# VHH binders against D-aminoacyl-tRNA deacylase (GEK1): the designs that were tried, part 8

Target 1, 317 residues: D-aminoacyl-tRNA deacylase (GEK1), of Arabidopsis thaliana (Mouse-ear cress) (q9zpq3)
Amino acid sequence: MVTLIVATTADPASINPAAALLAMPGWTAGPILPPDIKSFSNKQTRVIQHDRSIVKEDDLDLRWEEATGEVVDEVIFLSRHTAVSNRPALTVHPIGVLHLKDGESPPQGGKPGWAALPSTRIGPWFRLLKKMAEAHGLVPEFEITLEATHHGPITNKPTMFLEIGSTEEYWKRQDAAQVMALLMWEGLGLGGSEEVGKWKSETGKRKVLLGIGGGHYAPRHMDIALKDDIWVGHLLSGYSLPMEDPTQTKTTPGENYIGGNWRQSIKAAFEATKASFPGGEILAHLDHKSFKGWQKKAITEFLAEESINVGKPNDFT

## First folded at step 1 (VHH)

Design c03 (framework vhh_7zox_3)
Fold by ESMFold2-Fast, scan of step 1:
Structure c03 (fold): chain B 317 residues (1-317), chain A 122 residues (1-122)
Amino acid sequence: as target 1 above (317 residues)
Amino acid sequence: DVQLVESGGGLVQPGGSLRLSCVASGFTFSSYAMGWVRQAPGKGLEWVSDIYSGGSTGYADSVKGRFAISRDNAKNTLYLQMNRLKPEDTAVYYCARTPKYYGSRSWPFDYAGQGTQVTVSS
């Protein structure tokens, strides 16, 4: 079983953390993934390097399995982050394209209505990243944050993105690249320490956060994710929960139906989260400030209908 | 200066074929992934197909099995062979270059040509 780390030479925020990791001991050249994707091996970790968009190279996990015969356990992507604020950030997030309607083209890869299996490492590695960034003098310059579920590529195994943002200056920061490399090195136990964030049958406290609502950086969900022993699944920002105002929509007369793909988004995110955390206690946390009263009522009723348990912040420890 | 110049569009009947070409200049064509995007009347941009520097291809579900993308690096030219055309394929087709760097939340193309009109009607 192997962990695939995916980098693209097209992105300094991708290739520089990969290069920093590969400069650590124990790496050897691996097979070429057809047609020309280079790989490097260290224990049960494989780093692959391509030259295309990081969000459009679909099924790299299955393609690796087909080419090598090795079973892929998880995929970790290295990528740049962009933000309108242009503020420096180090981010961790799950992937999926729940914000697009059926038939819409996904400019950032994936497919409409799809949520990847979220990496089990998201919560534990977010906490580890924050600790490492602080220890290496990147805080407060770099904001250390989660991001809500967004973009591709299509994967079949538990997946997460590790990003450096938000501008060209910050994508090229070598100190940020070194911290990301150290996160992967320690997180995967490549130096001989215990792996961080591995989901096992013997895992103790097993509360898993399913975030509903909030902004792209999931600030209220992030407060929960900072607690020890909390695991993180999908985080659905408001843009993934389009809810049509029933008083303003042209619906069938006599129906108070709330249109939009919000039910599908919640269900897809829940099922993917459940699949990544077998035996886990999944608690949905609603960012109440993101919702009007009618939205909160509809979401809460839907969660009850689907037997998805709701938790307040104090329920997570 | 990056330039992408499309040609080969026109009027064709349903079931017909067209071959689009795009001549690139101002950059090392062989080192970039290239693609085709289209815009139907009154609609947004739709990704159609792309091709890696190494030759791997991708297609939108709407065109898969009917369109074939290819490139000739010696001639700095990108092609789109369009078969079994449908009225729904009516659009302006743009040749586009994939940026070497792009953020997670951005359209994957940094340069596009002026477009070539494809009209499929009986």
Scores: ipSAE 0.000, ipTM 0.144, lowest interface PAE 15.7, mean pLDDT 85

Design c04 (framework vhh_3k1k_2)
Fold by ESMFold2-Fast, scan of step 1:
Structure c04 (fold): chain B 317 residues (1-317), chain A 124 residues (1-124)
Amino acid sequence: as target 1 above (317 residues)
Amino acid sequence: QVQLVESGGALVQPGGSLRLSCAASGFTFSSYAMRWYRQAPGKEREWVAGISGSGGSTSYEDSVKGRFTISRDDARNTVYLQMNSLKPEDTAVYYCAAHLYKPGSWYTSKYDYWGQGTQVTVSS
């Protein structure tokens, strides 16, 4: 029943969209989340502001429930985006650290092998963000894109990140902050409009994208996510699908066995996606250009073993 | 105090051109996107064009693409709309808009600031 929006004062790309949202009508001061996290309330939305790393402050949803007695339905994080290209971007993504093996340290928060429940709003809000950014003169200066599943923090409820990138100049852009605030304001129905991207399990006709393969910005999965009425779950970049070449590895069991944690990554992403979209039709889309023939064959066989249906772009309608 | 003042509206013949100006004050102009809207009698206000805070990105309603150009002069805190190949259906009051949020404020405030409008009439 409660949407929790998380901002950190340590990041201008986080605190500026939060400040823009809080400057809109209807906000009142809320309780302190222990030890020192400020909160603000508007209808069924709660904004919390801390001063720590956005990707390492775990279990804020459960901590909110313990402190207030309110049930958290979803978490939205406001964050900066960095890219080696230094290109300006507005991004939406699910979180998880499926690229790490057990025992590896998660430098950007989370837990190795874990995927958060993906927010049901990712697909609908990505489309809405693209329209808003275009209408408000941010395109083509800002790329509007999805990102593959990555980093923390650990959450227990459906989660989404909204980011402004990619450099300090762009993190401070007030026009970008306003568009993100408008996305949240209209998306959550705070001005009295209907909410965008709420999932209801009463129909079995809706298709949910599970992206497999491709680069960090999920370009071929993004083409599907731009289609009306398509919902988006986890998006697994190639770095989350480590596959050991069976012709080079003599210690793997069987001639056709392919080592690596790619099966675990797919299963974790699928289960989390399914949990967020009860009654939804989950279709795995493979970015075929990202895989060698032996990888594609192994992934397709594993998906069949797990009863995960595969869809091609035309199947998402 | 935020203020937007439009100017440049006039009566012009079909095929003619006009340049609208919007002078802004009371906020950090160079940090904010600016937009033009229009409203014909008996119709709802519609978006026409937008320009990013840096000026590097512009966008247009489909019916005005190729005919209208939005630009800005941050030294003068002014946004412009150059209108070419004007048609009778472009007749409307044109409004400049800024969508502002004050950083670090949780106080209730208006998120849209509008100018008074400037009348454009396209007729023989």
Scores: ipSAE 0.000, ipTM 0.301, lowest interface PAE 14.3, mean pLDDT 85

Design c05 (framework vhh_surovatamig_d1)
Fold by ESMFold2-Fast, scan of step 1:
Structure c05 (fold): chain B 317 residues (1-317), chain A 124 residues (1-124)
Amino acid sequence: as target 1 above (317 residues)
Amino acid sequence: EVQLVESGGGLVQPGGSLRLSCAASGFTFSSYWMSWVRQAPGKGLEWVATIKQDGSEKDYVDSVKGRFTISRDNAKKSLYLQMNSLRAEDTAVYYCATKSYRLGYPTSSDFDYRGQGTLVTVSS
C-alpha cells in the first residue's frame, strides 16, 4: 500500500516542491515507469516525475500498480494554481469534472460527470498547511485556501491536488516549495511522526463535509474545514450545480421540474465521498448565500430523497 | 463563435461614474460565469469582477470593492459594470470575458476575449 506523489518537470510549482521533498533523508531511486517516468521511494511513499500536463496523464495509479505490483492507496498531485486575480495562494482540492455534460470535451482533463474519490487528507492537510505557512512567514502574502472540485486527471484511488499560485513569479517561490515539501514530509510521517489525515474504518463516526454551493474557493465550507477533526470530501461550486429557473424554461405546462445536471453532480460527489470515508458520517453543508429560495428548497428536497443528511455549521463538531 | 461586444467607455473626471455594457452572442450566456477584466496602459491584464450564471454570487478585486457593481441580464444576454467613485488608476481598456472552459471560477488562462474592449479614461 503506497502513497503516489506525482510531479511534472514542465511546472516549477510541481517540480520544485518535489525536489525539496527528495532532498530530505531516506529516498532511493525506484523503477522507471514506461516510457521514461522516473520514480523515487521512501518507506510507503513513491514520487514519480513525468514531463507532460499534470491534469491529462490519466490512470497513473493503475499504471503504477500494473508495472510494479504495488497497491496504490492514494494519489497526491503537485501543480501550479492560476487565478485571474493574480493573488498568491497555496491551495488544496479534490478533483472531478461535474460541470460538463456527456459528449463535451474536458479541456483540463477528466471526463464529464466524473468525480474522483476525494483524498481523506484534504481537511487535515489544509489545517496543517495553514499552520505551516503561518510558521514560515508566508501569511498574509499567500492566501491558504481550499478549492472546489475541478479538473482531472482521471484517477481510481483517493486523490488531492497541492498547488502554488497564482503567477509565474509565485510558481517559482522556493519558500513556498519548501513549505509544500514540509507538509508532505510531516503529513506522511516520513520523519517518523504519526501520519496526518489517514482514514481508518475503526475511527468511528467522524463527520465528513460535503460542500454544496459557493464560489471556487469555498469560503463558507472552508470555515467548517478549519474546525478540528472535520474531514472534507467533495466541494461543489455553483458551476457544478447548473439549475434552470422553472419560470423561464416553461418546457411543459404545470411542470415544476428544475432542469440542469445539478442532481447528477450532487449524487456523483456524494457517492465518491462515501467511498473514500467508509463508516464516516457525511453531512452536506449548503452555502445558503449562493442560492435563491427555490434552489435551496429543491436541493434540500433532493438531499432528503437521496438520504443525504444536511448539517449546519454547528453540527460539525 | 463566441462574440463579446463592450460599450460605455469614455472620458470621466475623478469621482465620476460610468456604466459599461457587454453584448454576448455565440454561446449559452446564461450557463457561464462572466467577468470584467482590464488592461491599463503599459500593464498586463487585471481581473476586476466576476458574476455567477444566475447573478447570485459576485466577486471583486479589493481596489474596486464598494465602488464597482457587476450585474447581468440573461434574457438580454448582457453583462454590466457600474463604476462609481472613479480614480485615475481605473484608467484602462475594459474587456468583457468568459471562460473557454465551463469550469466556473475564472483563471487567467480560461478567458477568451472576443470583443474590442472599451476604453475608460479617468483624468483630472
Scores: ipSAE 0.000, ipTM 0.191, lowest interface PAE 16.9, mean pLDDT 85

Design c06 (framework vhh_8pnl_2)
Fold by ESMFold2-Fast, scan of step 1:
Structure c06 (fold): chain B 317 residues (1-317), chain A 123 residues (1-123)
Amino acid sequence: as target 1 above (317 residues)
Amino acid sequence: QGQLVESGGGLVQPGGSLRLSCADAGFTFSSYAMAWYRQAPGKERELVARITSGGSTNYADFVKGRFTISRDNAKSTLYLQMNSLKPEDTAMYYCAAKPYSYWGRTLSQYDYWGQGTRVTVSA
C-alpha cells in the first residue's frame, strides 16, 4: 500500500510537519518530478514537496503514477487552517465541494458536486491525534477537531487533510508540526508499530459515520468519532445541504418541491463513503439542532428512499 | 449489461468542427475512467484523449489545442469537442471505459468499448 504525503513550501503549516517527519530515520531521496517536485521515500510512504496551492494541484496520485510507474493507494495533505475565531486548532477532514452548483467556480479547488473518496484513517487518526496532542502539552491551547467535507484538490484515491490553525503565529508552531509528524510516523507504522486506520476486508461489522448537518467543526458528529472502532466517512455541514424553503420558492419543478442540491450532496457523500469502506455498515447521523421540522422530514424520507440507514449516537458501538 | 454508444460523427470540411458524444446504457458512469480512441483506414487504434473519474484530462500531441474531452456524470455522457479539423483526423472514433479511476495504459485495460462513429474530413 503506497501512501503519498503532499506538502507545499508556500505554507509553513505544510512544510514544517513535512520537515519534522523527514528528520526522522529511514528517509531517502526519491525522483524529482516535473517541473521540480522533490520526493522522499521511507518504506511504502512517499513525501512530495511542491511550491503551489495545496488545494488546486489536482490528480497528484495519478501524476505520481505517470511519472514513477507506482500506483498510489492513499493521499494525505498537510495544510494550514484558518478560522475567523483565530482559535488555535489541529484538524483532520475529508475533501469535496458539495456546496456549489454546476457552473460555479470553486475558489479552493475541486469541482461542484464532487466528493473525494474519504480516507479510512480519518476516524482512527483523529483519535490518535487527540491523544498525541494531549501527551505533548498542546491541549487545551490547541483545539483538536474534525472539519466537515470541503475544498479540493481533485484526487482519485482515499484522501484526508491534516491541518494546523488558525493564524500565521500557529501555522509556524514547531511543537504542533512535531505532533503532526509523530501522528504520521506512528499512524503509518514507520517506526515498526502497526499502521493505524487501514481498512481490511473482514467478516466482522464495522460502523462508518456519515455526518449530516451541523457546523463546520461537526461538534455532534465528533462525539461519535471519539468512540473506539468507529470509522468516519464524509461530514456534510449545513452549507453543503442547501434546502430551499418551499413556502418562498414558488418556481418549477413544483410549488411543494424542496429545491437546492441537498439530495445530490447526500448521495455523492454516501457513494464516496461506501466506496472507501467496502463491507462497512454506513450509518447516517443527523445533527438535529441544524434542521427545522420540514428539513428533517425531507432528509429522513430521502435517506429511507435511498436505503441509507440512520443511526442515533448509541447505535455506534 | 453496460454498453457505450457513440454519436456525432459525419462528413465535415477542413477547419470545421464536430462534437462526439458517448452515452452510457447501463453501468456506473461516474466511477469510470473514459477515453476516446481513433482508427484511421489501414492503421492501428490510437489514443486521442483520456479523462479520469475525477476529471483530469490527457491528450495525444496531435490533437492538443484542437480537441477537448469532457464528461457529464449527471447525464452519463462523455464528449469530444473537435475543432480545426484536418484531413488527417479522418478515422473511426471509439469510446472506451474502465472501472478504475486511474489512466489505462493499454487497450486491454478497458472493459467496455463502443462500436465507433465515423469522422471524415474532406480534402
Scores: ipSAE 0.000, ipTM 0.137, lowest interface PAE 18.6, mean pLDDT 84

Design c07 (framework vhh_gocatamig_d2)
Fold by ESMFold2-Fast, scan of step 1:
Structure c07 (fold): chain B 317 residues (1-317), chain A 123 residues (1-123)
Amino acid sequence: as target 1 above (317 residues)
Amino acid sequence: EVQLVESGGGLVQPGGSLTLSCAASGFTFSNYALAWYRQAPGKKRELVAGIYSGGSTVYMDSVKGRFTISRDNAKNSVYLQMNSLRAEDTAVYYCARSKWYSPLGYHTQFDYWGQGTLVTVSS
């Protein structure tokens, strides 16, 4: 099984970490994936490099399998991060488009109602990234943070994004690119060390975080993700949980019905998380401060109805 | 060779019940999400119910509480139990295999479809 790392030459925050990684020992040229995607090989890792939008090149995992016969285990994307704050940041996040309405075209790839399988490495690599960024002098200049589930591209295997933000100046930072390369090098065990964040069916007791609510940077879920031995699945920000106020809505099916696609968002995120962590103990953590009383009640009742276990921060051990 | 074969459709009176079955072959059934879609005359094909590989289910609002989707991995079959049938439930019902882990996608996300089975709810 192979890990695909995807970079685009159109984005300095993508191609510079890829170039830094490729400057490390053990790389050889690989096959060209049609139409013109270059690849490089090192052990069970494959770096592929295109020149298009990182969030709109769908099914690169299946396209790799079709072209090469190699089974893809996971996909890691290298990308820029943009924020209205213009603050420098290094981020890790799962992908999906649970925040758009039916019929809307996703401006950043994916499809409405879809969530990718989350990478098993998100939690372990977020912790490793924080330590490496501190060790290499990027903190406090760069904020090290998770992001909630958002954008594409469509993938079929466990997926994560590694991003450098938030402006043109920071996308070009070579020290940030080198830290991201080191994260991948050590995380994938390319230098001969033990891999970080590999999910094994025989692993002992394992708690997996499913984040419900909160802002885009998942601040309260991030506190849990910083704990040792905690794994991270999908993180649903408030914008992915559209809930219609029952006092403002028309006649709805059933008493106390709350409209909006929030139930489908939770189900999609839960099932994708479950599929990435076979045998894992999935616990939903609610950022209760992001919800009104009627929203919190409806979500808690729905989670119970669906047999999705709820955990408080102290339950993640 | 992947095949999905529906059965159980027919004519039923309003308030009646029908059970639709879908027999699958040619793939590892337990690894896939399956869905029931329907298409009434003059309407687009719409998702009725879906079931994930792990057994979790999803329903359209108009059938919730009346229809139940289930699967039997030992028999490679998915079922749709339809209770309290209404005239507006009249349609051709299709079972479909999802390309992805989720049965919630648009109809183009399904790579194999059954031939369909007609359900007519009329007095």
Scores: ipSAE 0.000, ipTM 0.317, lowest interface PAE 14.3, mean pLDDT 87

Design d01 (framework vhh_gocatamig_d2)
Fold by ESMFold2-Fast, scan of step 1:
Structure d01 (fold): chain B 317 residues (1-317), chain A 123 residues (1-123)
Amino acid sequence: as target 1 above (317 residues)
Amino acid sequence: EVQLVESGGGLVQPGGSLTLSCAASGFTFSDYALAWYRQAPGKKRELVAGITSGGSTVYMDSVKGRFTISRDNAKNSVYLQMNSLRAEDTAVYYCAADLYSEWGTDLYEYDYWGQGTLVTVSS
């Protein structure tokens, strides 16, 4: 079983952390992923080097398995982050395209209604990243944050994105690239330490956060993710929970139906999270400031119908 | 496949006006928030104005009352009407598109960027 790290030369926030990681000991030239994608090997880690946008490069995990015969355990993507605020940030997020309807073309890869298996490492590595960024003097200049589930590519194994943002100046920051490389080096145990964030059958504390609502940076879910021993699955921002207001749209007296793809989004995110964390205790946390009363009631009733347990912040321990 | 193409930049005297246009293709335009950013030589890009898929707008303080952002979903275009231009408005202006604008946040991610159009305000 191998961990596949995906970088692209088209993106300094991608190739610079990869280059910093590859400058560490133990790397050798690896197999070519057809047609001509270079790779590098170190223990059970494989780094592939693309030359174009990686968010549209679907099924890299399956393509690696077909080309090499190695089983892919997980995929980690290295990417830039952009933000309207231009604020510098180091981010970690799961991927999926739950905000689009069937037939719509996703601009940053994936497919409508799809959520990847979330990496088991998201919560543990978010905490580790925050510690490393603080130790290396990047805080408070860089915000260390989660992002809600968004964009592609399509993958079949547990997946996460590691990003440096938010502008061209910050994408090129060598100190940020070094911290990301150190996160991967220590997180994957490449220096001989224990891996961080590996899901095992004997894992003693198995509470998994499923985030429902809130903004793109999941601020209230992030408070839970900062707690020790908490694992993180999908995080659904409001844009992934389209709910049609029954008072302003088509209403039939007595029906009180709430349209939109919110039910499908929740179910897809839950099933993907469950698949990444076999035996895990998945608790849905609702960002209480994100919902009107009718939305919160509808979501809570749907979660109960689907047997998805709801947790308040204090339940995550 | 995806393109954002800015136009309308040029040289203008202080107090003058320009209209910037951004033509988009390759995505479902009506679902996106659109924004105009600018970058002066040696400085970082800053948000000038934004417009959500629903038509809500935001402006940086220094352009409020002088600039107006608008969109035309039928033409897959966003516009920035710039009035009472000042020397400090000299910059390359960029169009950007983002899906992640439905719920309030100070940290939006923009999916697509244009190549920019130069605006010079000088006598």
Scores: ipSAE 0.000, ipTM 0.203, lowest interface PAE 11.9, mean pLDDT 85

Design d02 (framework vhh_surovatamig_d1)
Fold by ESMFold2-Fast, scan of step 1:
Structure d02 (fold): chain B 317 residues (1-317), chain A 124 residues (1-124)
Amino acid sequence: as target 1 above (317 residues)
Amino acid sequence: EVQLVESGGGLVQPGGSLRLSCAASGFTFSSYEMSWVRQAPGKGLEWVATISSSGSTIDYVDSVKGRFTISRDNAKKSLYLQMNSLRAEDTAVYYCARDEFSLYGPDYTAFDIRGQGTLVTVSS
């Protein structure tokens, strides 16, 4: 069982953290994955380097299994982050394309209606990243944040993205690249420490955050994710929960419903989260400030229908 | 600072050919994946083709496979799109894009850096 780390030479925010990690002890050259993807091995970790867009190379986990015979346990992608604010940030996020309707083109990879299995490491590594960034003097210059579920590539195993943003100057920051390398080194236990963020289904119940609503950076969900022992699944921003005003939306005869794919988005995110955290206690947290009264009522009623428990911040312990 | 300048658009008959060019400046062209995207009249932005930084990996939207060829010249900092067997449905403004990993949606752009575009009209 291996952890696959994916980097692309096209992106300094990708290749520089990978290079910093590979400069640490214990790496050896691995097999070439066609067409010409280089790999490096250290214990149960594999780093692969391609030259294409990080969000468009689908099924690298299955392609690795087919080429090597090794079973992939999880995938970690190294990528740049862009923001219209141009503010520097270090981010962690799950992937999926729940904000697009059927027939819409996904220019950043994935496919409409799809959510990857979220990495179990998202919550624990977000907390570790914040500590490391603070220890290395990157805070407050760099905002350390989660991002809501978005983009591809298509994967089949638990997946997370680690990003450096948000402009070309910041993508090239070597101190940020070093912190990302340290996160992976410590998080994967490559230096002999205990791994961080491994899910063990045989242990008792643990609380898993399913975020509903809020902006792209999940500000109200982040306060929960900063609590010790809280795990993080999918985070659905308002753009992934399109809800059409029932007074303005056409209705099918015999049906009174709120249009949009918000129900499908919640179901997909919940099922993917449940699959990554067998035995976990999944609690949906609603960012109530992001919804009108009729939206909050509809979402809470739907969650009850689906037997998805709702938690307030104080319920996460 | 960063600039992309498209050229080569024009009016062409169905079945004809046209070659688009994109001149890049203000960044290290050879380090970036490049794409062509288009916007038909009254429609949203559609990805057409992508080429990796080295040129070794190339992808197309299904509707142009076998008809369009994307290529690049890193020494000249230029991107090209050779369009053959043009159809009326190919009528659009074509943009050269440096792939930026931005949020995709109604209020977000997947491509952060692009030029002003070049109009391709396929009509009799």
Scores: ipSAE 0.011, ipTM 0.245, lowest interface PAE 9.2, mean pLDDT 85

Design d03 (framework vhh_8pnl_2)
Fold by ESMFold2-Fast, scan of step 1:
Parts: sequence; structure tokens; C-alpha cells
Structure d03 (fold): chain B 317 residues (1-317), chain A 122 residues (1-122)
Amino acid sequence: as target 1 above (317 residues)
Amino acid sequence: QGQLVESGGGLVQPGGSLRLSCADAGFTFDDYAMAWYRQAPGKERELVARISSGGSTNYADFVKGRFTISRDNAKSTLYLQMNSLKPEDTAMYYCAAESYTPLWDDSRYDYWGQGTRVTVSA
């Protein structure tokens, strides 16, 4: 069982953390993933480097299994982050494309209606990243944040993105690249410490956050993710929860149906989260600032119909 | 699906002013970065101004000092105050909510308005 780390030479925020990690002890050249993707090996970790878009190179996990015979346990992507605020940030997020309908072409990879299995490491590594960034003097210059579920590539195993943002000067920051390398080094136990964020059948504290609503940076969900022992699954921003106002679509008086595929998005995110956390206690947390009264009522009723438990912040302990 | 509705466009003389508004319908306004884009006849659509959820602003060079973007999260409304209008400002103006951060040339926006027309007559 191996952890596959994916980097692209086209992106300094990808290749620089990978290079910093590979400069640490214990790496050896691995096999070429056809047609020409280089790999490096250290214990149960594999780093692969391609030269194309990080979000469009699909099925690297299955392609690795086919080429090597090794079972891939998880995939970690190294990528740049861009933001309209131009604020420097270090981010962690799950991937998926839940807001698009069938037939729509996803501009940043993935496929409509799909959510990857979320990495079990998202919550634990978000907390570890925050501590490491603080210890290395990157805070408050760099905001340490989660991002909601978005983009590709298509994967088949638990997946997370680690990103450095938000502008060209920040993508090239060596201190940020070093912190990301340290996160991977300690998180994967490559130096001999215990791995961080590994989900096991014996995992005692098993509360898993399913985030519903909020902006791209999941600010109210992030407060929960900062609590010790909390695991993080999918985080659905408002753009993944299109809900049609029933007063605008209703032609039959007394009808309370709400269109917009929001039910499909919630169900897909829940099922993918459940698959990553077998035996986990999945609690849906609604960002209270994200919803009008009619939306909150509809979402809460749908969650009850699907037997998805709702938790308030105090329920995550 | 979420929808944005623009208003405030019209015909104005060079040197005049207009204020555009964009109202939220069907999504959480306060958590999104918001933007104004414009498209002149026969031209590509271009960014005019952006405002983050926290109120930080960015402007295209061709409007710096003349246009002001602002938001009222309590009213779920985005504004563009346009001063010292020039004939080259003539365009259809669109409101957008930025759902994804751009990744160089790869970007995505979930919510666009239908546009409001601005004509600056010579």
C-alpha cells in the first residue's frame, strides 16, 4: 500500500515542495510511469512528476497500480493556489465537481456530479500544517486555510490537495515549499515518527465533518476542523448547492419543491465521505450564514430523509 | 440555480456618472468574491473590478481612479460607481460571483448576471 504524491514541473508551487521533500533522506529513483512520468521511492511513499496540468491528468492512481502492481492507498497533489485577494495562503482541500450538470465540460478537470474519496488526512494535516507554519514564521503572512471541494483530476483513491498561494512570488517561496515538505515528511512518518491522519479500524475518536454551505474557504467549518481528533470529509460551498427559489419556479399554490440538484450534491459528498471513513460518525454541519430559512429547512429535512446526522459545533468533540 | 440581476445601465454623456447594482438571488452572497466584467461590441469580455468577501478591491488599469466597486452584504448587493465616463466605456456590464479561484488561465464562475447596457455617447 503506497501514498502517491503528484507534482508537475509546470508549477513552481508543485515542483518546489516536491524538490524539498526529495532533498530529504531515503529517496531512490523509481520506475517510469508510462509514457514518461518519473518516480521516486521512500518507504511506502512514491513521488511522481509530470509536466502537464495538475487538475487534468486523470487516474494516476490506477495507472500506477497497472504499471507497478502496487496498491495505491491515497493520492496527495501539490499545486498552486490563486485568489482574487492576492493574499498569501497555504491550503488543504478535497476534490470534486458537484455543481456541474451532465454534459457540461469541467474547465479544471474532474467530471460533473463526481466527488473523489476525500483523504482521511485532511483534518489532521490541516492542524499539523497550521502548527508548522507558525513554528517556521509564516503566520500571519500566510493564511492557513481549508478550501471547499472543487476541481479534478479524476482519482479513485482518497485524495487531497496541498497548495501554496496566491501569486507568482508566493508560489516560488522557498520557506513555504520547505514547510509543505516538512508536513509530508512528518505526516507520512518518513523520519520514523508515527504517521498523522491514517484511518484504521481501531481509530477510537471517529467524528467526521461533512461541511454544508459557506464560502470557498469554509470559514465556519474550519473552526471545527481545528479541534483535536476531528476528521474532515467533503466541504460543500454554496456553489455546489444550487437551490431554486420556490417562489420563482412554483406554479402550483402550496407546492414546496425546491429544484437545483442540491440533493444530488449532498448525497454524492456524503457517500464519498462515508467510503473514506468506514465506521466513522459522519456529522453534517450547516454554515448558518449560508442559507435563507427555506433553504435551511429543506436541507435539514433532506438530511433527515437520508439518515445523515446533523451536528452543531459543540457536537464535534 | 443561483442568479445575479444587474441594473443601473443607461445612456450618459462623456464625463458623466452611473451607478450599477447587482442583486443576489439564490445563493450566499457574503461568502463570494464578486466582480464586474464588461464586453464592448466586437470585443472580448474583460474584467473591470473585483471585490473580496472581506472588501479588498482590485481594478483594471483602464478604470483605476474612475470606478469604485463596493458591496453591501446585509442587502446582498454589489455596486459599481462609474465616474468620468468615456466613450470607450460603452459596453454590456456583467456581474459575476467567483466560485473557484483562477489557476492561471483555468478559471470558473458559477454565477453570472444577464448584463446591463452602458452607452457613453460622444
Scores: ipSAE 0.000, ipTM 0.200, lowest interface PAE 11.2, mean pLDDT 85

